# Designs tried in a protein design chat: VH-VL binders against DNA polymerase type-X family protein pol4 (pol4). Part 14

Target 1, 98 residues: DNA polymerase type-X family protein pol4 (pol4), of Schizosaccharomyces pombe (q09693r1to98)
Amino acid sequence: MKILASSTNYVLHNRLSNSQYEDARSKIVNFGGEFTNDAAKADYIFVNYSQINRVRRELRTIGTPLETCVSCKLIVKIDWLNEPKESLTPGNPYVIWH
Below, E stands for the ipSAE of ESMFold2; O stands for the ipSAE of ESMFold2 at other seeds; V2 stands for 0.75 times the mean of E and O plus 0.25 times the DockQ between their complexes.

## First folded at step 15 (VH-VL; framework fv_patritumab)

Design y3 (at its last look DockQ between E and O 0.95; V2 from the best seeds 0.70)
Fold by ESMFold2, look of step 15:
Structure y3 (fold): chain C 98 residues (1-98), chain A 118 residues (1-118), chain B 113 residues (1-113)
Amino acid sequence: as target 1 above (98 residues)
Amino acid sequence: QVQLQQWGAGLLKPSETLSLTCAVYGGSFSDYYWSWIRQPPGKGLEWIGEIDHSGTTNYNPSLKSRVTISVETSKNQFSLKLSSVTAADTAVYYCARLDYTWDYFDYWGRGTLVTVSS
Amino acid sequence: DIEMTQSPDSLAVSLGERATINCRSSQSVLYSSDNKNYLAWYQQNPGQPPKLLIYWASTRESGVPDRFSGSGSGTDFTLTISSLQAEDVAVYYCQQYYTTPLTFGQGTKVEIK
């Protein structure tokens, strides 16, 4: 029922409008997840990118390179939050890094 | 072989809006990110921003309040609008393609000189 | 923002001699995860757009002559033209792609004495 239970989640704001960003954060709460404003503490990072190298670039830009996140398990395309039909696993088609 | 052709008005008055278009030939439009880059006379290059085929943008914070980059995917075109121009916006403007994976530029348009009169 | 500073602004070199261009970034562009320097060099001939010469600080783009080489790491980088040819008269730019905004050096003009 709670697809994101026991997870800490970060939403990368790049390429999202303010309303898209807030909508994503609301969906995370509705799915039972906790969220953080610090990417380095996240279990999942949601992004509006299809290529990991550009996500890595933006994480460097905000001062939290991916390698500083000891907890991070998956980087996931934000669209998963719109249609979360399958649980997040490394094999999920929305996952771009694990 | 990829070719970028660009066009737009080259002479503007202060407060007008700069408008340029870049058309992409001989390559995949949807697989790449596209950028506008400018070069003031006798000075270096400044990255303005990037766009993908879906219309999603990422802008240089120094210009974000005045810049709009848009795409017409059916025409393989993307465009630049820069509002409220001043003499400081006088530059050669280039459209360019980012590498498939990394953030350096492998193909460039010929450039368009835009002059803002005082 | 990462500021890129080149030196010298202008360089006059005799045909067949070595030209050396320096680029310094305001912070490191070496990514510890892959141990790569996120730095590129471009050549811009008069009236032409820039052309990519080198990426990863030292990797030559396909078709670039062997006389062009790049070196350096972290914050300090060098482009060397081992034996200047007439066609090498251009302005040269370094560019970092470690963070956004993507930023370029101010350029170094290379000309023949």
Scores: ipSAE 0.610, ipTM 0.884, lowest interface PAE 1.7, mean pLDDT 92
Fold by ESMFold2 at other seeds, look of step 15:
Structure y3 (fold): chain C 98 residues (1-98), chain A 118 residues (1-118), chain B 113 residues (1-113)
Amino acid sequence: as target 1 above (98 residues)
Amino acid sequence: QVQLQQWGAGLLKPSETLSLTCAVYGGSFSDYYWSWIRQPPGKGLEWIGEIDHSGTTNYNPSLKSRVTISVETSKNQFSLKLSSVTAADTAVYYCARLDYTWDYFDYWGRGTLVTVSS
Amino acid sequence: DIEMTQSPDSLAVSLGERATINCRSSQSVLYSSDNKNYLAWYQQNPGQPPKLLIYWASTRESGVPDRFSGSGSGTDFTLTISSLQAEDVAVYYCQQYYTTPLTFGQGTKVEIK
């Protein structure tokens, strides 16, 4: 299960319980990804939002507006972590920004 | 035309739980985010939090430990519970709709005055 | 949190005269990505809920009279009522939607002199 190999991953905790947040972090590690607490360093940002503008709002709130995340490739709906059947590409149905 | 109708108990004792309900008529319930906002007498407005049709919430950190917003999607309703109230929670409470895309409020309920005895 | 401060707290203006309300945010609400100011203005007539007047700092909501205009950028914003009418007696609030929590100014009460 190396579907996230060589990636640095951030989870936006808005709209997640503490249990859901920790579960997402565990799944990232289990899939071979590295976790970061700094959204600006992430390759992938996992979110519990369907609208990019609300994600942009929350990234501004935590002081890392999307424009400071120069490494960011994709913003992905968190539910992808539950059953990752397709690899993460811009065309993946869980991707809301690329 | 969208209309928000709200109700709940208006007089509470300290330590009780405030409970309000907002029903949404007209327009789409599932396409929008919904909020509670309060206004102490003679004072400004404070955003309490938001919820979508799936029941997922985002709260003002200042109230987060005491607030629960929930949704009954089958009835097009959402509700506010605020625990452990004090006199400082006396306010007019409004339900409101966020714009489809942006975070300003385009429709408001008429408000419910909640008074917490001293 | 972005604090919103309005001035003055209250304002008395003669009918037909200009009313000017200022709003200052503790940090910029101008988003460089889209070059928009994330600021709205609301009117609250006595006994009524707030009503949206202006968003994006200067865009009037549908049905809002032309005498209402918004201006400013970054941290400093102004709501202008070019010729005050009796129905404009209200409390006016600015609101930022750049970050959460969404925050409002303390309000400016506009009265007839």
Scores: ipSAE 0.630, ipTM 0.893, lowest interface PAE 1.6, mean pLDDT 92
ESMFold2 (binder alone), look of step 15: mean pLDDT 92; pTM 0.940

Design y6 (at its last look DockQ between E and O 0.96; V2 from the best seeds 0.78)
Fold by ESMFold2 at other seeds, look of step 15:
Structure y6 (fold): chain C 98 residues (1-98), chain A 118 residues (1-118), chain B 113 residues (1-113)
Amino acid sequence: as target 1 above (98 residues)
Amino acid sequence: QVQLQQWGAGLLKPSETLSLTCAVYGGSFSDYYWSWIRQPPGKGLEWIGEIDHSGSTQYNPSLKSRVTISVETSKNQFSLKLSSVTAADTAVYYCARLDYTWDYFDYWGRGTLVTVSS
Amino acid sequence: DIEMTQSPDSLAVSLGERATINCRSSQSVLYSSDNKNYLAWYQQNPGQPPKLLIYWASTRESGVPDRFSGSGSGTDFTLTISSLQAEDVAVYYCQQYYTTPLTFGQGTKVEIK
């Protein structure tokens, strides 16, 4: 089973070029995940931020504050998609919120 | 403590590119986000955008098509370019530091008046 | 975008008297998750850059005299100078940091009567 199997995934576009954004979407699919354009529906949110406060700010900006996503399990630094060495769990070094 | 020194050309003709640089002294460059903010004469403040040490940027949508913020991390410097200027871009331009965690500005440069002639 | 509107545009107050500056946001800047108001106040003396006075609507920055106080919640906020001093002649700005773009009020000029 692929590492993102049975997951719904969102990529926060902030601080990503269009090519970086599309690359992240491609990697999610290759890892068996489904992509969503709606952060509120995601199990995992991938971000180019190291601080959760700025992610919360941007989720407020797009009208889907983190509190509205009842399904969200983890917020993860985008670089995890480049070299996924460990499964996505709350203890993973790339996880900034769980 | 932290000091921000800024410089660049202050007099431009319409259609030219505004170019300013800010150097950071007395603090961590890599741990903070850095911003440009402008103030037209006799008017309020407008946030232009932010950058981190890696060069990742976010811009005010109102200016996004004309703005480039860049960084030279080895020199602890970041810069602003604003293309296709008009008289409406006449303002004092400030570089500033965002707080470590939150999005208010705790240190500011002295400002650079940029005048665009008509 | 969250629009920030200040009133009045200018205010003349006698030395030693109270100055009150209002700021209204077009949307609430109170975040339910932490119950904090994402609002700051700045002072800009003539010819100088803005200086941070207040964050979280009511928390004074270090070194700010206690005659400056902030209050309010949600969409309506005030900055109060309890006893105006000569060095308090400045333009004052509110700023929200709830969403991007970060936005400021148009400013309130405080003058001595």
Scores: ipSAE 0.733, ipTM 0.908, lowest interface PAE 1.1, mean pLDDT 92
Fold by ESMFold2, look of step 15:
Structure y6 (fold): chain C 98 residues (1-98), chain A 118 residues (1-118), chain B 113 residues (1-113)
Amino acid sequence: as target 1 above (98 residues)
Amino acid sequence: QVQLQQWGAGLLKPSETLSLTCAVYGGSFSDYYWSWIRQPPGKGLEWIGEIDHSGSTQYNPSLKSRVTISVETSKNQFSLKLSSVTAADTAVYYCARLDYTWDYFDYWGRGTLVTVSS
Amino acid sequence: DIEMTQSPDSLAVSLGERATINCRSSQSVLYSSDNKNYLAWYQQNPGQPPKLLIYWASTRESGVPDRFSGSGSGTDFTLTISSLQAEDVAVYYCQQYYTTPLTFGQGTKVEIK
C-alpha cells in the first residue's frame, strides 16, 4: 500500500515556485494520495513553513481558516515528499501540527 | 542585544535596481523571519516581504513582480533588490525582525534613505 | 487585503493631558480560535525607526511606560496616552498581523499644543 494511500492532500502554494508546487502535486499522486484544491477537505496539508502560526495566518488569508478543515489530521513540512522514509504520524519530525 | 545594521546605495536613477543589505548581530539568525519595510517621505509604512534562513520568501503582492529578497546565512545577512525603480520608490527602507512566533516587528534597523532622481 | 484606517491624522495635546488615537480595520482581526486581536501599535519619534509599543491590542512591550494603553476588539481599536510627556511627540501606527500582506495604518501625528 502506498504511503499516502486513502488520503486527500492539499499543498499550500506560499513560498513555492510554480514548478515546486507542481512537483509536490506529482509526488502526492505517485505516493497514492488524492489531491484537493480545497484545504478544508484535506486529511494532510503540506506547507513550506516551520511554524504553525504562519500556516494559520495563510489559511486565514485564503479564506479557509484551519478550523474549517474538519478532516485535517496533520500539517506537514513539504520536504517530507522528497524522501518519505517514515509514515506520517504525529511524532514524525516533518509534522508541525496534529 | 540584537542589532540590525543596513547599507546600500542611496541615490538611483529611474530604471535602476535598488540593492540593500542588512547584517544581524547579537542574536540567532536561523530562528527568526526577517523583513524589509519601506516608508516614503512623510507617509506610512509598507511591508515589502519576508525571508527565513533557508531562503524561502513571501512578498507583498503589490511589489512581487519587482522584488527579490535573498539571504546569506553564513554571514547572518539578508538583502533586498527592487528592479525598475521610479520616483515613487523614493523612501526610507528598513530591515526588521519578526517576533519568534507572531507577525509584529520587535527590532528594526536605522533605515536607509533611497532617492530615485526624477 | 485588510485596510487599516487611523483617526485623527494629527492631534495636538497639552502636556499632561490625555491623547486618544483610533484605528479601524476593514475586517475583523479577532481570531475566534484563540480569542486574540492580531493588532500592534508602534511609536516613531522624529528621525527614528518605529518602536513596538503594544501587541495583542492591549499587551505592552517590555520597557513601555504604563501611560500607554491599548483597547478595543474586532475592527475598532484605541491607543491612549494617559498623560502626554514631551518624549511622546511622535507618529503612531497600528498594524494588523491577521492576514498577509501585513498592513499598517496611515499614522497619527501627536504634537504638543
Scores: ipSAE 0.716, ipTM 0.902, lowest interface PAE 1.0, mean pLDDT 92
ESMFold2 (binder alone), look of step 15: mean pLDDT 93; pTM 0.945

## First folded at step 16 (VH-VL; framework fv_patritumab)

Design z3 (at its last look DockQ between E and O 0.97; V2 from the best seeds 0.80)
Fold by ESMFold2, look of step 16:
Structure z3 (fold): chain C 98 residues (1-98), chain A 118 residues (1-118), chain B 113 residues (1-113)
Amino acid sequence: as target 1 above (98 residues)
Amino acid sequence: QVQLQQWGAGLLKPSETLSLTCAVYGGSFSNYYWSWIRQPPGKGLEWIGEIDHSGSTQYNPSLKSRVTISVETSKNQFSLKLSSVTAADTAVYYCARLDYTWDYFDYWGRGTLVTVSS
Amino acid sequence: DIEMTQSPDSLAVSLGERATINCRSSQSVLYSSDNKNYLAWYQQNPGQPPKLLIYWASTRESGVPDRFSGSGSGTDFTLTISSLQAEDVAVYYCQQYYTTPLTFGQGTKVEIK
């Protein structure tokens, strides 16, 4: 079973080039994940931020404040997709919120 | 003490590219976000955008098509380019630091007046 | 975008008297999750860059005199200078940091009457 199997995933486009965004989507598919364009429905949100406050700011900006993301389990630094050796758990060093 | 020093050409003709640089002294460069903010003469402040040490940027949508912010992390410097300038781009341009955690500005450069001839 | 509107545009106050500056946002900058108002105030003396005075609507930055205070919540905010001094002649700006783009009010010029 692939590492993102049965997960719904959102990629926050802020601070990603279109190439970086496409690369992240490709990796998520390769790892068995499903995409959503609605952050509120995601299990995982991948971000190019190291600080949760700025992710919260951007989620407010797009009209999907983190509190409306009922299914969200983890917010993860996008770089995890480059080296996904450890499963996504609250203890994962790429996780900035759980 | 943290100090932001900025420089660049102050007089431009229409259609030229504005280019400014800000150097950071006396503080951490890599832990902060850095911004450009402008102020037309006698008017208020407009946030242009921000950059981190890795070169990742976010821009005000009103300017996004014309703006490029870049970083030279080895020199603790970041730069602004604004293409296709007109007289409406005449302003004092400031570099500034965002707070470590939050999005207010705790240190500012002295400002650079950029005049675009009409 | 969250638009920030200040009133008045200009204010003349006698030395030692109270100055009040209002700031209104086009949508709430109170984040229910942490119950904080994402609003800052800046002072810009003539020929100088802006200087941070207040953040979180009411928290003074270090070194800012007690005569400066901020209040309000949601969409309506006030900066108060309880006893105006000569060095307080400046333009004052509010700024929201709830969403991007980060936006500022148009400024309020404070002068001594």
Scores: ipSAE 0.731, ipTM 0.910, lowest interface PAE 1.1, mean pLDDT 92
Fold by ESMFold2 at other seeds, look of step 16:
Structure z3 (fold): chain C 98 residues (1-98), chain A 118 residues (1-118), chain B 113 residues (1-113)
Amino acid sequence: as target 1 above (98 residues)
Amino acid sequence: QVQLQQWGAGLLKPSETLSLTCAVYGGSFSNYYWSWIRQPPGKGLEWIGEIDHSGSTQYNPSLKSRVTISVETSKNQFSLKLSSVTAADTAVYYCARLDYTWDYFDYWGRGTLVTVSS
Amino acid sequence: DIEMTQSPDSLAVSLGERATINCRSSQSVLYSSDNKNYLAWYQQNPGQPPKLLIYWASTRESGVPDRFSGSGSGTDFTLTISSLQAEDVAVYYCQQYYTTPLTFGQGTKVEIK
């Protein structure tokens, strides 16, 4: 089973170029995940931040504060998509919130 | 003691590119976000954008099309470029450090007055 | 964008008297998740860069005298200088850090009568 199978995934565009954003979307699909344009619907949110409070700031900025995402399981640093060698669990070094 | 020292050309003609550099002394460079903030004469403060040690940036949407912030991590320096300047870009430009966790500014450079002449 | 509006634009206060500065945000900067107001105050003495005074609306930065206090919640905030000193002549700015872009009030100039 592919590593993102049965997941709904959002990519926070902040601090990504357009090409980095599209690359991340392509990797999610290639790894078996579904993509969403609505952070509130995501199981996983991929971000180019190392600190959760700045992710929370940006989610507030776009009108979908983290507390409105009832389905969100993990917030993950985007670089995990480059080499997803370890599965996504709360203990994964790329996970910044669970 | 964290100290921010900034420099760059202070007089520009319209359409030129503003270029400023900020060097960080004391404290960690890699653990913080670094910002540029400007203050037109007699006016309030405007946040321009931020950068981290890896070079990832976020900009104020009002300036995004003209702004580039860069980092030279090996020198503990970061820079501002603002293209296609006009008289409206005349301001004192400050570099500043964001708090480790939160988005207020705990250390500021002394400022550089940049004047765009006609 | 969250617009920050200060009042008054300027005020004159006698030495030793109380100065009161108001700041209003166009939307609440109180985050219900942590119950904190994402609001800071800065002092800018003439010819100097801004200096952080207060964060979380009411927490004084290290080295800031006790005569500076912040209060308020949601959209309405106040900076109070309980007994104005000569060195307190400055422009004061509020700043929200709830959303981006980070935005500042237009400033309030405090002068000695």
Scores: ipSAE 0.759, ipTM 0.912, lowest interface PAE 0.9, mean pLDDT 92
ESMFold2 (binder alone), look of step 16: mean pLDDT 92; pTM 0.942

Design z5 (at its last look DockQ between E and O 0.97; V2 from the best seeds 0.79)
Fold by ESMFold2, look of step 16:
Structure z5 (fold): chain C 98 residues (1-98), chain A 118 residues (1-118), chain B 113 residues (1-113)
Amino acid sequence: as target 1 above (98 residues)
Amino acid sequence: QVQLQQWGAGLLKPSETLSLTCAVYGGSFSNYYWSWIRQPPGKGLEWIGEIDHSGSTQYNPSLKSRVTISVETSKNQFSLKLSSVTAADTAVYYCARLDYTWDYFDYWGRGTLVTVSS
Amino acid sequence: DIEMTQSPDSLAVSLGERATINCRSSQSVLYTSDNKNYLAWYQQNPGQPPKLLIYWASTRESGVPDRFSGSGSGTDFTLTISSLQAEDVAVYYCQQYYITPLTFGQGTKVEIK
């Protein structure tokens, strides 16, 4: 019933302060999600970008380009964690890639 | 047509803080990323960092400990501060706009020469 | 970081002749997902800021004369000015936008012989 139950989640640190990053990780856990330090293993990637091309750039920068993540279902703007829904869907306005 | 106008002090002493401002005219401020780039005399260009209208920043790791980029969205302005300057920070500093989607620079300010003397 | 190296550092070319500038990246800037080279070229005339000429290695920016062309892929790129004009006297820079930090070549100065 938890919003992020059964999900593995990665938070891209770019353009987040340390406190914003930790806040996002805390919200993921509170919503029932599991956190990973490896973007390639995530079901959901949370980002502080509105444009997928810059997310792709940063994933290339850290050595885990998006094409290597076979599990990834959605890339989501980080602010979704402030207003979560029961489940994320491709039509959600916070989703920038699916 | 988009126009970037920049200003700030051009002569600094070592250990001072460089401070420059860029104002954006003739285009959308909120839809783009804005960047600072510098060019030491006789050398190439170095990307310093970028900012969006919300104030979220990303910096070149080589400068991250000394750099702050800020935004004044109500005035369509963004600013650069670089602390603890040395002679190595002498350069022409440019503000520039990143393309709407991609990370090349389609509009540039006129540049400001900042000289760090002894 | 991706280092960008240009050659030559300087060249002199007669009016109306071809100028060729090379740019090499320390790692590929070709993204296999979209098959695009994340490489741009800029012109910096004396006393002026840089001006975008080419992106995607070979796509001319609007208003750029067709005597400017870009080619290459992966790690090796070329800017060609097919018939050098007086206003083409400038320093030319390549730039990669494949990863951050965004990086530029050291520049190639083009002069009229």
Scores: ipSAE 0.725, ipTM 0.904, lowest interface PAE 1.0, mean pLDDT 92
Fold by ESMFold2 at other seeds, look of step 16:
Structure z5 (fold): chain C 98 residues (1-98), chain A 118 residues (1-118), chain B 113 residues (1-113)
Amino acid sequence: as target 1 above (98 residues)
Amino acid sequence: QVQLQQWGAGLLKPSETLSLTCAVYGGSFSNYYWSWIRQPPGKGLEWIGEIDHSGSTQYNPSLKSRVTISVETSKNQFSLKLSSVTAADTAVYYCARLDYTWDYFDYWGRGTLVTVSS
Amino acid sequence: DIEMTQSPDSLAVSLGERATINCRSSQSVLYTSDNKNYLAWYQQNPGQPPKLLIYWASTRESGVPDRFSGSGSGTDFTLTISSLQAEDVAVYYCQQYYITPLTFGQGTKVEIK
C-alpha cells in the first residue's frame, strides 16, 4: 500500500479538527508519502473542501496562492485517504484540481 | 425561494453563553455553507464563522476560542454558541447563506438582538 | 486580515442626484490569476438585514436597479447611485472575500438632503 511513495504532501488545516489533521498526516506516512508544512513544495494538497475556489481563497490566506505552488500536481478531497481504492490521477473522483 | 428564520435568547448576563438557532426553508441545505455574522449597535458587520452540512466549521480567529457553530442537518438548522459573553458581545446576530461558490452572502435572516447587561 | 475602510461615514444627497461611496482595502483584493476583484456591496435599510447589491466589484445582483453601479480595482472601489430615490436611504457596506476572515467596511449612511 505504498500508493503515495515518492510524493510530498500537504494537508490544508481548514475545516479539520486537530485530531482529523493528525489522522490525515498519519495516513499519508502510512501510505509511503512525505509530509510538508509548505504547500508550495507539495505534489499533492489534501483539503476538506469540495470547491476549488474556496481552496484558492485559503491558499491566498496563508500566503501560498495556488499559482505559486510550482510543485502542485493535484488537489484532492481528504476523504480519499480513508478509502484509497483508485490511484490519484486527474480523473479520480476525489481530485478537484489538476 | 430561500428563507432563513432565526431565534434565541435576547438578554444575557456577563459570563453566560449566547445560543441562537437558524432554520432554513426552501433551497438546498446540504449544498451551501452557512454563516453567522454580528453587528454591534450602530457599528459594522463582523463575520463569526461558517459550517457545512457535515458539521465542518471555520471560525474568525478573533472569536475562535469562544465560538461553536453546530448543525442539525435532518432539520435544516444550524446554531451558534458564544461562551463567556461580555457587554462587547451585544449585537444583532444574523444567520446568512454564502453563495454556492463564492464568499459573499446572498440570503440573510432577519437578525436577533442579543443584549449583554453590564 | 484585510481592513476595509469606507468614506464618507455619512452623506446627504438630494433626490434624483448622484451619491458616491468609496471603499478602500488595506491589501489588494484583485486576484491576478482570474483578473477579478473579490469585493461585494450591501444595502441595509433601517431595521432590516443587509441585502446583496453588487459582487465582483461591478456585477449587479438580480433584481438590483440599474442606478446602482460599482467600479474600481485593487484597493480602491466606488459604489454609485446615479439618481437617488427615497428607498435608497440606507447604510451601505463593502465586503472583501479575497481571504479569510471575511471583512466588511464600517458602513456609509446615505440620507436625503
Scores: ipSAE 0.734, ipTM 0.906, lowest interface PAE 1.0, mean pLDDT 92
ESMFold2 (binder alone), look of step 16: mean pLDDT 92; pTM 0.940

